# Designs tried in a protein design chat: VHH binders against Aminopyrimidine aminohydrolase (tenA). Part 27

Target 1, 224 residues: Aminopyrimidine aminohydrolase (tenA), of Halalkalibacterium halodurans (q9k9g8)
Amino acid sequence: MSFAASLYEKAQPIWEAGYNHPFVQGIGDGSLEKSKFQFFMKQDYLYLIDYARLFALGTLKGNDLQTMSTFSKLLHATLNVEMDLHRAYAKRLGISAEELEAIEPAATTLAYTSYMLNVAQRGSLLDLIAAVLPCTWSYYEIGVKLKGIPGASDHPFYGEWIKLYASDEFKELADWLIQMLDEEAKGLSSKEKAKLETIFLTTSRLENEFWDMAYNERMWNYNG
Key: E = the ipSAE of ESMFold2; O = the ipSAE of OpenDDE; V2 = 0.75 times the mean of E and O plus 0.25 times the DockQ between their complexes.

## First folded at step 21 (VHH; framework vhh_7z1x_3)

Design z143 (from z140 with S112Y; at its last fold request DockQ between E and O 0.89; V2 from the best seeds 0.00; counts 0 for: pae E 2.5 > 2, grease 28.9 > 24.2, SAP .739 > .668)
Fold by OpenDDE, look of step 21:
Structure z143 (fold): chain B 224 residues (1-224), chain A 123 residues (1-123)
Amino acid sequence: as target 1 above (224 residues)
Amino acid sequence: QVQLVETGGGLVQPGGSLRLSCTASGFKFSSYTMNWVRQAPGKGLEWLSRISSSGSRISYADSVKGRFTISRDNAKNTLYLQMNSLQPDDTAVYFCARSFAYWGYSETYFDYWGQGTQVTVSS
C-alpha cells in the first residue's frame, strides 16, 4: 500500500462525514438554501487566494525545476483563470465583485488557510502537499459522487460547481499530488510520516468545518 | 523515464487523410491531459488539439476544427490524431505533448514531447 493510500484509508471516516454533511448533500439534491451557498462562495474566494499562495510556496520548496515549474503553473492558473471563473460564477449567483473584495474571513476560513500556510511555510514540500491534498482529492470525489445523482449537475445554481470539481482537471491535479507524495515519501521515517498524516487528517477535518461554517453561515461564534 | 513516440506520418495528397499515433510510457498515461502540436517549416509551434485524461473534454484550434479528431486509448497508453481533408499548409512535424495545465484549456503548458513525425501534404 502506498503512503497516500494509507492516508486515504485513515481519512475515510472524516471524508464520509464531509460527504454526508447537509451542505454537500443539499448541493446534490438541490435543497441547499441559496444564501448558504453564497456564503460558501464568498469564503471560498478568500480560501482560493491563500490557496494560490500555497502554490507559490510549492515553487519555493520544490526540489527540482520541473516541480517548481509545475507549482508555478498551478499558481498562474489559480490567479489568472480560477479566480476569474470564481468571480463569474459568483456573479451569476448574485454576488458582486465588490462584495467579494469586501468580504472578511470567517473564523473557520482563517483557521483553515492559516494552518495550511503555517505548516507549508515552516515545513517541507511534503508538508505542503499533505496539507493541500485533502481539498483537491476529497472535492473531486465529492464532485464525482454528486455528478452521479440524476439532475444534480443540471441544477441552475449548483450544477456548475459539481461539474467543476468532478472534472478531469481536478482529478489530474489530485493524481499529480498523490504521485508526488508517494514518490517523495519513500525513505521517510515513521516519525516523518506520522507528521504528514497529522497534517493530512487535520486539513481533512478543516474541510468538514468549512462545510459546517457555510451551512450555518457562521462568521464568528462571538460577534461582539 | 517518460517517453512519447509519434508514428503515422508520411506523404499524402491534398484532400487525403492520415492517422497519427502517440505511444506513451514511463508514466500513468490515464492521469494526464495530452496534446497534439505541430511546427511547419519556418513557423512557430502551433497547438492543435487537447484531450483530458478521461477524454471527457476535448478542444481544437480553429485551424483544424472539423478536420482533425483527437482521441485516446488509456488501456493502450496511446493518443491518436485522425487528420482528414489535409491541405498543403498542414505540412509540418507533428508532436504529441503531455500537458501541465490543470485549469482551463487555453494554456499551452507542456512538460514532455515526442520526437515528432513528419507529415507532408503535396500533389
Scores: ipSAE 0.818, ipTM 0.903, lowest interface PAE 0.5, mean pLDDT 95
Fold by ESMFold2, look of step 21:
Structure z143 (fold): chain B 224 residues (1-224), chain A 123 residues (1-123)
Amino acid sequence: as target 1 above (224 residues)
Amino acid sequence: QVQLVETGGGLVQPGGSLRLSCTASGFKFSSYTMNWVRQAPGKGLEWLSRISSSGSRISYADSVKGRFTISRDNAKNTLYLQMNSLQPDDTAVYFCARSFAYWGYSETYFDYWGQGTQVTVSS
């Protein structure tokens, strides 16, 4: 069993809980209130900015020119393709570009992005990959599962989200990160692998907190 | 070590057909977008077609649309180009090239290339 496959197996209770979260199920069956998805889209915009920063850090931390070049292209695609798609989608949902530029991060968004950036900045390329992989991989898994629900991909608001994350674009990205994880983990001790597992499981849990934040439209528990 | 090896080129009469193959090794073929590119004598590189990792997205350049068909067999790590109704200006060296779908289809980069196979269309 590859290291990535072992992480996938250990994360299943967490990822299954995410898939079964009312937010995610509501995307699939079309029942999710539009305001909750709008809240999600705003917070996800902030998440995407820091996701791009992770690819910038991957460029910096790459150990050969090929890896640096691939991360540089991922950074470019995130900033200049994925975020344009996000803005266009947000516009169709009634969220202006001005609104997207003015959003404040919710507590959960801060915790998630700050954790990922902290482990990536302090750690190795492999720590970065372990931090970012659950988001990318689980989104693809969710996209594929929801696409299997009759009518889900045709939904006027949520179908685009489903199609985007079930796409070959996200499959290829997840596959590449998985390959890099397995290559870079060769020869690591069980202790070193346990550290990476903790990172992988932590961002998996933060993903579920992100669904819950969006479902409850929660900025702060005590101040909003 | 990534390798891409093209085969199936040759001499063909105008109006004829050829099938090109590209055998891939040294990477997980099913995880990448694949492309066909050609270089005619004295010309720059011309992108012809691409196919995403699952085969779900296929694109063609206007110059070959309707005449060429890209396909892939992920079980055999092989990319194909069926070329029909060949004309003299299809004479070129044909390359397979690897890319990455997340980079977007409006901007194309290739990180690995084959050595090419010669296609000559002449009477």
Scores: ipSAE 0.461, ipTM 0.774, lowest interface PAE 2.4, mean pLDDT 91
ESMFold2 (binder alone), look of step 21: mean pLDDT 85; pTM 0.863
ESMFold2, fold request of step 24: ipSAE 0.365, 0.454, 0.425; ipTM 0.721, 0.776, 0.764
ESMFold2 (binder alone), fold request of step 24: mean pLDDT 86, 85, 85; pTM 0.870, 0.866, 0.865
OpenDDE, fold request of step 24: ipSAE 0.713, 0.195, 0.167; ipTM 0.857, 0.602, 0.589

Design z144 (from z140 with S106P; at its last look DockQ between E and O 0.73; V2 from the best seeds 0.00; counts 0 for: pae E 2.5 > 2)
Fold by ESMFold2, look of step 21:
Structure z144 (fold): chain B 224 residues (1-224), chain A 123 residues (1-123)
Amino acid sequence: as target 1 above (224 residues)
Amino acid sequence: QVQLVETGGGLVQPGGSLRLSCTASGFKFSSYTMNWVRQAPGKGLEWLSRISSSGSRISYADSVKGRFTISRDNAKNTLYLQMNSLQPDDTAVYFCARSFAYWGYPETYFDSWGQGTQVTVSS
């Protein structure tokens, strides 16, 4: 089996828990409260900014000109296409551009994005790919599963989310990251692969924390 | 090594039809958006059509909409362009080009190209 396939297999208990989380199930059956989805969209906006920064780091760390060029185009598209789509979708949900620009990160958002950026800045291209791949791949998986639910894609609020993540845009991105992971992992020791597995599983767990944060509309927990 | 090989060009009379094929190798064809682009004599490159990796999204330039049909067969790693109602202005070298749907800028961002196939429409 390929290295990416082995990571996929090991992550299944985590990703299955994410798919079954009340937030994700509520998107699929239409029952999710609008305020929880609005909270999610606000925090996801901040996540997307740092997601773009990962592509900038991928450009810097690319092993050849083709890889650098692909990451550069991903960075451009994230900043200038996907973020415009996100803003337009947020506006349909009643979230103004001013609100999006004023958002502060929740504790979970900060932990997730800080972890990915730390791994990517300190590590190799492959560490970066291992960090970012679970969110891209699991979102595509969730999108496809939810699209299979009759009527889910036509929901006035959540249908667009489902269609976005089941789209060829995300399929092609996930496939590319998977192919890069497998190519770059050739010849790695079992110790090196275990490090990448830890990264991959950690961002998979942080993804589930992100669902839980959004469902509970949780900024910070304090003991007072 | 990414390779795109176009075939099916030739001489055709006005009003005629041709079907172009592009055979892909050296990459996972089913993971990419594919495009047709042409270059008429003495002109720049003109994007004609794109089809996303699953085939779920198809777009055409206004100049060919209704006359040309893009399709793909992922099992055969082949991209097609059915060209109907050909006119002398369709005379060009036709290229197969690879892109990503995520890029959002098909006219600007192609990362691999074929060598092209000549289509000549003349009476």
Scores: ipSAE 0.440, ipTM 0.765, lowest interface PAE 2.5, mean pLDDT 91
Fold by OpenDDE, look of step 21:
Parts: sequence; structure tokens; C-alpha cells
Structure z144 (fold): chain B 224 residues (1-224), chain A 123 residues (1-123)
Amino acid sequence: as target 1 above (224 residues)
Amino acid sequence: QVQLVETGGGLVQPGGSLRLSCTASGFKFSSYTMNWVRQAPGKGLEWLSRISSSGSRISYADSVKGRFTISRDNAKNTLYLQMNSLQPDDTAVYFCARSFAYWGYPETYFDSWGQGTQVTVSS
């Protein structure tokens, strides 16, 4: 069993909970309130900004030109393509560009992206990969599962989202990260692997927190 | 070691057809977007077609659209290019190239190439 496969198995209870979350299920059956999805899209915009920074760190921490180049490509794609697509998608949902730019991060968004950035900055390339992999991997699986629901991909608001995450391109990113993780993990000690596992499971949990945040449209539990 | 080997090139008359194959090894073929590109004498590299890992997404350059068909067999680790209605300006060395697609990026990036196969269209 590969290291990534072992992580995948350990994360299944978390990922299953995520898939079964009312937010995700609501996307699949179309019952999700539009306002909740809008909330998601706004916070995801902020998420993506920091996600791009993670790719930049990937370039910095890459041990060879190919790895560096790939992360650079991902960085570029995120900043110059995905952001535009996200804005366009948001606009179709009634969220203006100005509104997106004015969005403040929710507590969960801050926790999630700050954790990833911190782990990535302080740690190795593999720490970075372990941090980002649950997002790409789990979202792809969610996308594929939702796509399998009749009519889900045709939803006027949610269909595009489902198609995006179920796409081959998204899968290929996950596969690439998995491959990198598996290759580099061959030489790691048990202690090092345990660290990666912790990171992987932590961001997996944070994904669920993100779903819950969106579903509850929760900025902060306490206002101050 | 990543290897890509193109076959199927040759001499064909205008209006003729050829089918190119690219056999991949040394990597998980089914996890990568694949491309066909060509280089004509004295010209730069021209991207022709791209197919996503599962084959669900395909794109063509305008120059070959309607004439060329890209396909893949992941079980055989093989990429194909069916070329119909060949013209003299299609004369080139044809390469299969591995890329990594993300977010439907319009640009094509390649990290691995084959040795190429010569296609000559002449009367």
C-alpha cells in the first residue's frame, strides 16, 4: 500500500462525513439555499487567494525544475484563470466583483488557509502537499459522486461547480500530488510520515469545517 | 523513465489519410493529458490537439479541426491521431507530448516528448 493510499484510508471517516454534509448533499439534490452557496463562493474566493500562495511556496520548495515549473503553472493558472472563472461564476450567482473584493474572511477560512500556509512555510514540500491534497482529492471525489446524481450537473447554479470538480483536469492535479507524495514518502521515517498524516487529516477536517461554515453562513461564532 | 514513441508516419498523397500512434511507458498514462504537436521544416512547433486523461475533453487547433481526430486507449497506454484529408502543408514531424492540464488552461505545456514520426504529404 502506498503512503497516499494509507492516508486516504485513514481520512475516509472524515471525507464521508464531508460528502454527507447537508451543504454537499444540497448541491447534489439542488435543495441547497442559494444564499448558502453564495456564502461559500465568497469565502472560497479568499481561500483561492491563499491557495495560490501555496503554489508559490511549492515553486520555492521544489527540488527540481520540473516540480518548480509545475507549481509555477498551477500558480499562474490559479491567479490568471481560476480567479476570473470564479468571478464570472460568482457574478452569475448575483455576487459582484466589488462584493468579492470587500469580503472579509470567516473564522473557518482564516483557520484553514492560515494552517496550510503555516505548515507549508515552516515545513517541507511534502508538508505542503499533504496540506493541499485533501482539498483537491476530496473535492474531485465529491464532484464525481454528485455528477452521478441525475440532473445534478444540470442545475442552473450548482451544475458548473459539480462539473468543475469532477473534471479530468482536477483529477490530474490530485493524481500528480498523490504521485509526488508517494515517491518522496519512500525515504521518510515513521516520525516524518506521522507528521504528514497529521497534516493530511487536519486539512481534511478543516474541509468539513468549511462546509459547515458555508451551510450556516457563519462568519464568527462571537461578534466583537 | 518516461518514454513516448510515435509510429505511423510515412508518405501519403494529398487527400490521403494516416493514423499515428504514440506508446507511452514509465508513467501512469491514464493520469495525464496528452497532446499532438508538429514541426514543419523551417517552422516552429505547432500544437494540434489535446485530450484529457479520461478522454472526456478534447481540443483541436483550427488548422486541423474537422480533419484530425485525437483519441486514446488508457488500457494500452496509447495515444492516437487519425489524420484525414491530408494536405502538403501537413508535412512535418509529428510528436506526442505529455502535459499537465489544470483549469482548462488555454496554453499547452509539455514536459515529455517522443522522438517524432515523419509525415510527408506529396503528390
Scores: ipSAE 0.317, ipTM 0.679, lowest interface PAE 1.8, mean pLDDT 92
ESMFold2 (binder alone), look of step 21: mean pLDDT 85; pTM 0.864

Design z145 (from z140 with G104K; at its last look DockQ between E and O 0.73; V2 from the best seeds 0.00; counts 0 for: pae E 4.3 > 2, grease 25.3 > 24.2)
Fold by OpenDDE, look of step 21:
Structure z145 (fold): chain B 224 residues (1-224), chain A 123 residues (1-123)
Amino acid sequence: as target 1 above (224 residues)
Amino acid sequence: QVQLVETGGGLVQPGGSLRLSCTASGFKFSSYTMNWVRQAPGKGLEWLSRISSSGSRISYADSVKGRFTISRDNAKNTLYLQMNSLQPDDTAVYFCARSFAYWKYSETYFDSWGQGTQVTVSS
């Protein structure tokens, strides 16, 4: 069993909970309130900004030119294409560009992206990969499962989201990260692998927190 | 090490057909989008077609649409290009190229190439 496969098995209880979350299920059956999805899209915009920073760190921490180049391409694509696409999608959902630019991070968003940036900055390339892999890998699985629901991918608001994460391109990204993880994890000590596992499971849990945040449209538990 | 080996090129008359093959090794073929590109004498590289990892998504350049068909056999680690109704301006070296794709980015980045196979269309 590969290292990534072992992490996958350990994360299954978390990922299953995520898939079964009312937010995700609501996307699948179309029952999710539009406002909740809008909330998600707004916070996801902020998420993507920091996600791009992670790719930059990937370039920095890459151990060879090919790895560095790949992360650079991901960075470029995120900053120069993904952000525009996200804004366009948001606009179709009734969210203006001005609204997106004025958005403040919810507690969960801040916690999630700050955690990833922290472990990536302080750690190795593998720490970075372990941190980002759950969102890529789990979202693909969610996308594929939701796409299998009749009519789900044709939903006027949510269909595009489902198609995106169920795409071959998204899977290919996940596969690349998995390959990188497995290759680079060869020869690691038990202690090092345990660290990576902790990171992987932590961001997996944070994904669930993100679903819950969106479903409850929760900025902060305490507003001062 | 990633290897891509193109075969099937040759000399054909206008209106003829060829089938190119690209055999991949050294990586998980089924996890990558694959492409065909060509370079004609004195011209730059021209993208022709791409096929996603599962084959579910296919695209063509306008120059070859309706004449060329891309396909893949993941069990055989092989990419194919069926070329019909060949014209003299199709004369070029044809390359198989592996790409890395961002899920929201339509542009492909090629990270591996074969040596190419010569296709000559002439009467």
Scores: ipSAE 0.594, ipTM 0.812, lowest interface PAE 0.8, mean pLDDT 93
Fold by ESMFold2, look of step 21:
Structure z145 (fold): chain B 224 residues (1-224), chain A 123 residues (1-123)
Amino acid sequence: as target 1 above (224 residues)
Amino acid sequence: QVQLVETGGGLVQPGGSLRLSCTASGFKFSSYTMNWVRQAPGKGLEWLSRISSSGSRISYADSVKGRFTISRDNAKNTLYLQMNSLQPDDTAVYFCARSFAYWKYSETYFDSWGQGTQVTVSS
């Protein structure tokens, strides 16, 4: 069994809980209230900014020129393509570019992005990959599962989300990160692998917290 | 180690057809977007077509749209380009190239290339 496959297996209870979360199920069956998805899109915009920073750090930490070049291309695509698509999608949902620029992070968003950035800045390329892989990999799996629901891809608001995460773009990114994880993990001790597992499971749990934050439209627990 | 080997090039008369193949090894072929690119004598590289890892998204340059058809067989690790209605301006070295799929608006970035196969269209 590859190292990535072992992480996948251990994360299954967490990822299944995410798939079964009312937010995710509501995207699939079309029942999710629009305001909850709007809240999600605003917080996800902030997430994408720090996600791009992870690719900048991947460029810095890459072990060879090919790896550095791939992360540089991912950084470019995130900043100059994916974020433009996100802004266009947000506009269709009634969220202006000016509103997106003014968004403050919810507690969960801040915890998630801060955790990933701290792990990536303090750690190795592998620590960065372990931190970012669950969101990419689990989103692809959710997208594929939801796409299988009759009519889901045709929903006027949520269909685009489903098609985005079921796309070959996300599949190829996940596959590349998996291959990189397995190659770079060769020769690691069980202790080093356990550290990577902790990171992988932690961001998997933070993803579920992100669903719950969006479903409850929660900025802070002490927000009044 | 990544290897991409093109075959099927050659000499063809104007109006003729050729089918190029690219056999991939040393990587998980089904995980990558694949491309065809050509270089005519004395000219720069021209991107022609791309096909996403599952084959679900296909794009063509305007210069070849309607005449060329890209396809892939992930079970055989092969990429194909069916070229119809060939004209002298199609004379070039044809390369297959590996890339990541980026969004519809993204530039294509090639990280691995074949050695190329010559296609010559002349009377």
Scores: ipSAE 0.224, ipTM 0.638, lowest interface PAE 4.3, mean pLDDT 90
ESMFold2 (binder alone), look of step 21: mean pLDDT 84; pTM 0.854

Design z146 (from z140 with Y105F; at its last look DockQ between E and O 0.65; V2 from the best seeds 0.00; counts 0 for: pae E 2.9 > 2, grease 24.4 > 24.2, SAP .692 > .668)
Fold by ESMFold2, look of step 21:
Structure z146 (fold): chain B 224 residues (1-224), chain A 123 residues (1-123)
Amino acid sequence: as target 1 above (224 residues)
Amino acid sequence: QVQLVETGGGLVQPGGSLRLSCTASGFKFSSYTMNWVRQAPGKGLEWLSRISSSGSRISYADSVKGRFTISRDNAKNTLYLQMNSLQPDDTAVYFCARSFAYWGFSETYFDSWGQGTQVTVSS
């Protein structure tokens, strides 16, 4: 069994809980209240900015020119393609450009992005990959599962989200990160693998916290 | 090591057809977007077509839309380009190139290339 496959299996209780979360199920069956999805889209905009920063760090930490080039192109695509699509989608949902640019991070958003950036900045390329892989991989799996629900991909608000994450764009990105993880993990000690497992499981848990944050439209418990 | 090998080029008359193949090795072909690109004599590179890893997302340049058909066989690790209604200005070296669907809107970003196959359209 590959190292990525072992992480996948260890994460299954966490990822299953995420798939079964009312937010995710509500996207699939169309029952999710629009305000919760709007909240999610606002926080996800902030997440995407820091996600792009992870690709900048991947460029810096790449172990050969091809890897560096791939990360630099992922950075470009995130900033100039994915975020444009996100802004257009947000506009359709009634979120103004001004509102989108003025968003403050919720506590969960800040914790998630700060954790990933801290791990990536302090650690190796492999630490970065372990941090980012769960969101990419689990989103693809969720997208594929939800696309299997009759009518889900045709929903006027949620169908576009489902199609995006069931897309070959996310499949290929996840596959590439998995391949990198397995290649770079060859010869690692049990201690080094345990560290990567902790990172992978932590961002997997933070994904579920992100679903829960969005479902409850939670900024800060003691925001004032 | 990533390796892409194009075959199927040759000489055809205007209005003719050719089918190009590109065999891939050294990577998981089913995990990547594949492209066809050409270089005509004295010209720069021209992107022609792209097909995502599952085949679900296909794009064509306007110059070849309706005449060329991209396809892939992931079981054979092979990319194809069916070229119909060929004209003299289709004369070029044709390359297959590897990319990501996530890059999908940047036609200039390829990370691996074949050596190319010559297509000559002449009477």
Scores: ipSAE 0.378, ipTM 0.727, lowest interface PAE 2.9, mean pLDDT 91
Fold by OpenDDE, look of step 21:
Structure z146 (fold): chain B 224 residues (1-224), chain A 123 residues (1-123)
Amino acid sequence: as target 1 above (224 residues)
Amino acid sequence: QVQLVETGGGLVQPGGSLRLSCTASGFKFSSYTMNWVRQAPGKGLEWLSRISSSGSRISYADSVKGRFTISRDNAKNTLYLQMNSLQPDDTAVYFCARSFAYWGFSETYFDSWGQGTQVTVSS
């Protein structure tokens, strides 16, 4: 069993909970309130900004030119293509560009992206990969499952989202990260692997927190 | 090591057909988007077609649309290009190229290439 496969198995209870979350299920059956999805899209915009920073760190942490180049391409793609697509999608949902730029991060968003950035900056390339992989990997699986629901992909608000994450391109990115993780993990000690596992499971849990945040439209538990 | 080997090129008359093959090794072929590109004498590289890892998403350049068909067999680690109605301006070296996947959009970068196969269309 590969290291990534072992992580996948350990994360299944978390990922299953995520898939079964009413936010995700609401996307699938179309029952999710639009305002909740809008909330998600706004916070995801902020998430993506920090996600791009993680790719920049990937370039910095890369051990060879090919790895560095790949992360650089991901960085470029995120900043110059994905962000535009996100804005366009948001606009179709009634969220203006100005509104997106004015959005402040929710507590969960801050926790999630700050955690990833922290472990990536302080740690190795593998720490970074372990941190970002649950998002890519789990979203693909969610996308594929939701796509399998009749009519889900045709939803006027949510269909595009489902198609995006169920796409081959999205899977291919996950596969690349998995490959990188497995290849580099071959020489790691048990202690090092345990660290990576902790990171992987932590961001998996944070994904669930993100779903819950969006579903409850929760900025902060306590207003101040 | 990533390897891509193109075959199937040759000399054909205008209106003829060729089928190119690209055999991949050294990586998980089924996890990558694959492309066909060509370079004609004195011209730059031209992208022709792309096929996603599962084959579910395919695109073509306008120059070859309706004449060329891209396909893949992941079990055989092989990429194909069926070229019909070939014209003299299709004369070029044809390359199989691997793309790195981008999140949610089409790729324009290639990270691996074959040696290419010569296609000559002449009467």
Scores: ipSAE 0.529, ipTM 0.784, lowest interface PAE 1.0, mean pLDDT 93
ESMFold2 (binder alone), look of step 21: mean pLDDT 84; pTM 0.855

## First folded at step 22 (VHH; framework vhh_7z1x_3)

Design z147 (from z140 with S59K S106D; at its last look DockQ between E and O 0.02; V2 from the best seeds 0.00; counts 0 for: pae O 12.7 > 2, placed apart)
Fold by OpenDDE, look of step 22:
Structure z147 (fold): chain B 224 residues (1-224), chain A 123 residues (1-123)
Amino acid sequence: as target 1 above (224 residues)
Amino acid sequence: QVQLVETGGGLVQPGGSLRLSCTASGFKFSSYTMNWVRQAPGKGLEWLSRISSSGSRIKYADSVKGRFTISRDNAKNTLYLQMNSLQPDDTAVYFCARSFAYWGYDETYFDSWGQGTQVTVSS
């Protein structure tokens, strides 16, 4: 069993909980309240900004030109294509560009992106990959699963979201990260593998927190 | 581009038989587990049968076990469903669906399916 496969297996309880979360299920059956999805889209905008920064770190941490180039392409695609698509999508949902730019991060968003940026900056390329892989991999699986629900991908609000994450392009990214992880993990010690596992499971859990944050439209638990 | 095209549907009398075909293109058909699913009017999606990439592993839903037979011809990129002893409650749109599988896990989730073929069982 490859290292990525072992991580996948260990993360299943977490990912299953995520898929079964009422936010994700609500997207699939169309029952999710629009305001909750709007909340998600706003916070995801902030998430994507830091996500792009992670790709920049990938270029920095890359061990060869091809790896560096791939992360550079991902960075470019995120900043110059994905962000525009997100803004356009948000606009269709009644969220203006000005509103997106004024959004403050929720506690969960801040925790999630700060954690990824922290482990990526302090650690190796594999630490970065371990941190990013759960959101890429699990979102693809969620997208594919939801796409398999009749009518789900045709939903006027949520269909585009499902199609995006179920896309071949998104799968290719996940596959590339998995391959990188598996190839490089062959020479790692048990201790290093354990660290990567911890990172992988932590960001997997943070994904669930993100779903829950959106579903509850929770900025902070305490105001003051 | 992944494409699945179902054919063979139609109107049949109770007790009759139909053979559905699904022609695959745009991917390595022989590498994927394939499924038949259906959706009856006002009902959700129902999984019927699954066949592994090599054909060595086959499963059926209890609702069709003993009546339906799944098979495949990898050389022709085609999936088949032989349906015997058809009943009115078998009336539905039938889809072939490619399984989404990671690391050898058998999944009942699908990442691709066709437009479906209508099967109507009526006297």
Scores: ipSAE 0.000, ipTM 0.244, lowest interface PAE 12.7, mean pLDDT 91
Fold by ESMFold2, look of step 22:
Structure z147 (fold): chain B 224 residues (1-224), chain A 123 residues (1-123)
Amino acid sequence: as target 1 above (224 residues)
Amino acid sequence: QVQLVETGGGLVQPGGSLRLSCTASGFKFSSYTMNWVRQAPGKGLEWLSRISSSGSRIKYADSVKGRFTISRDNAKNTLYLQMNSLQPDDTAVYFCARSFAYWGYDETYFDSWGQGTQVTVSS
């Protein structure tokens, strides 16, 4: 069993809970209230900005020129391709460019992005990969599962989300991060692997908190 | 070690056909976007076609649309280029190259290349 496969198995209760979350199920069956998806799209915009920063850190921490070059191109694509797609999608949902520029992070968004950035800045390339991989990998799996629901990918609002995350773009990205994790984990002690497992499971749990935040349209528990 | 090995080149008369193969090893072939690129004598590199990892997205350069067909067999780790209606201007070294779909399909970045196979179209 590869190291990434062992992490996948350990994370399954967490990822299954995410797939079964009413937010995710509502995307699949079309029942999700539009306001909840709009809330999600706004917070995800902030998430993508910091996701791009993780690829910048990957460029810095890369162990060879090919790895550095790949992360550099991922950074470019996130800022200039994925975020353009996100802005266009948000506009079709009635979210103006002004609204996107004014978004305040919810407590959950801040916790998630701050955790990933802290892990990546303080740690190794492997720590960064372990932090980032669950969202990329689980989004792809969710996209594929939801695409299998008849009519889901044709929904006027949620179909684009499903098609984006079921795409070869996300498949290839997840596969590359998995390959990097397995290659870089060769020769690590059980203690070092346990640290990576903790990171992987933590961002998996934060992903579920993100679904729950969006479903409840929760900014902060105290807004005083 | 990532290896890409092109075969199927050779001499063909104008109007003829050839099928190029690229056998991949040293990486998970089904995880990458694959491309065909050529270089004619004294010219720069010309991107011809790409196919995403599942085969769901295919793109062709205008110069080869309708004449060339890209395909892949992930079970055999092999990329193909069927070239029909070949003309003298198709004379070039043909390379297969690896990329990512996430980089965007308007970008022509490659991280690995084959050695190339010579195609010569001459009477």
Scores: ipSAE 0.477, ipTM 0.779, lowest interface PAE 2.2, mean pLDDT 91
ESMFold2 (binder alone), look of step 22: mean pLDDT 85; pTM 0.871

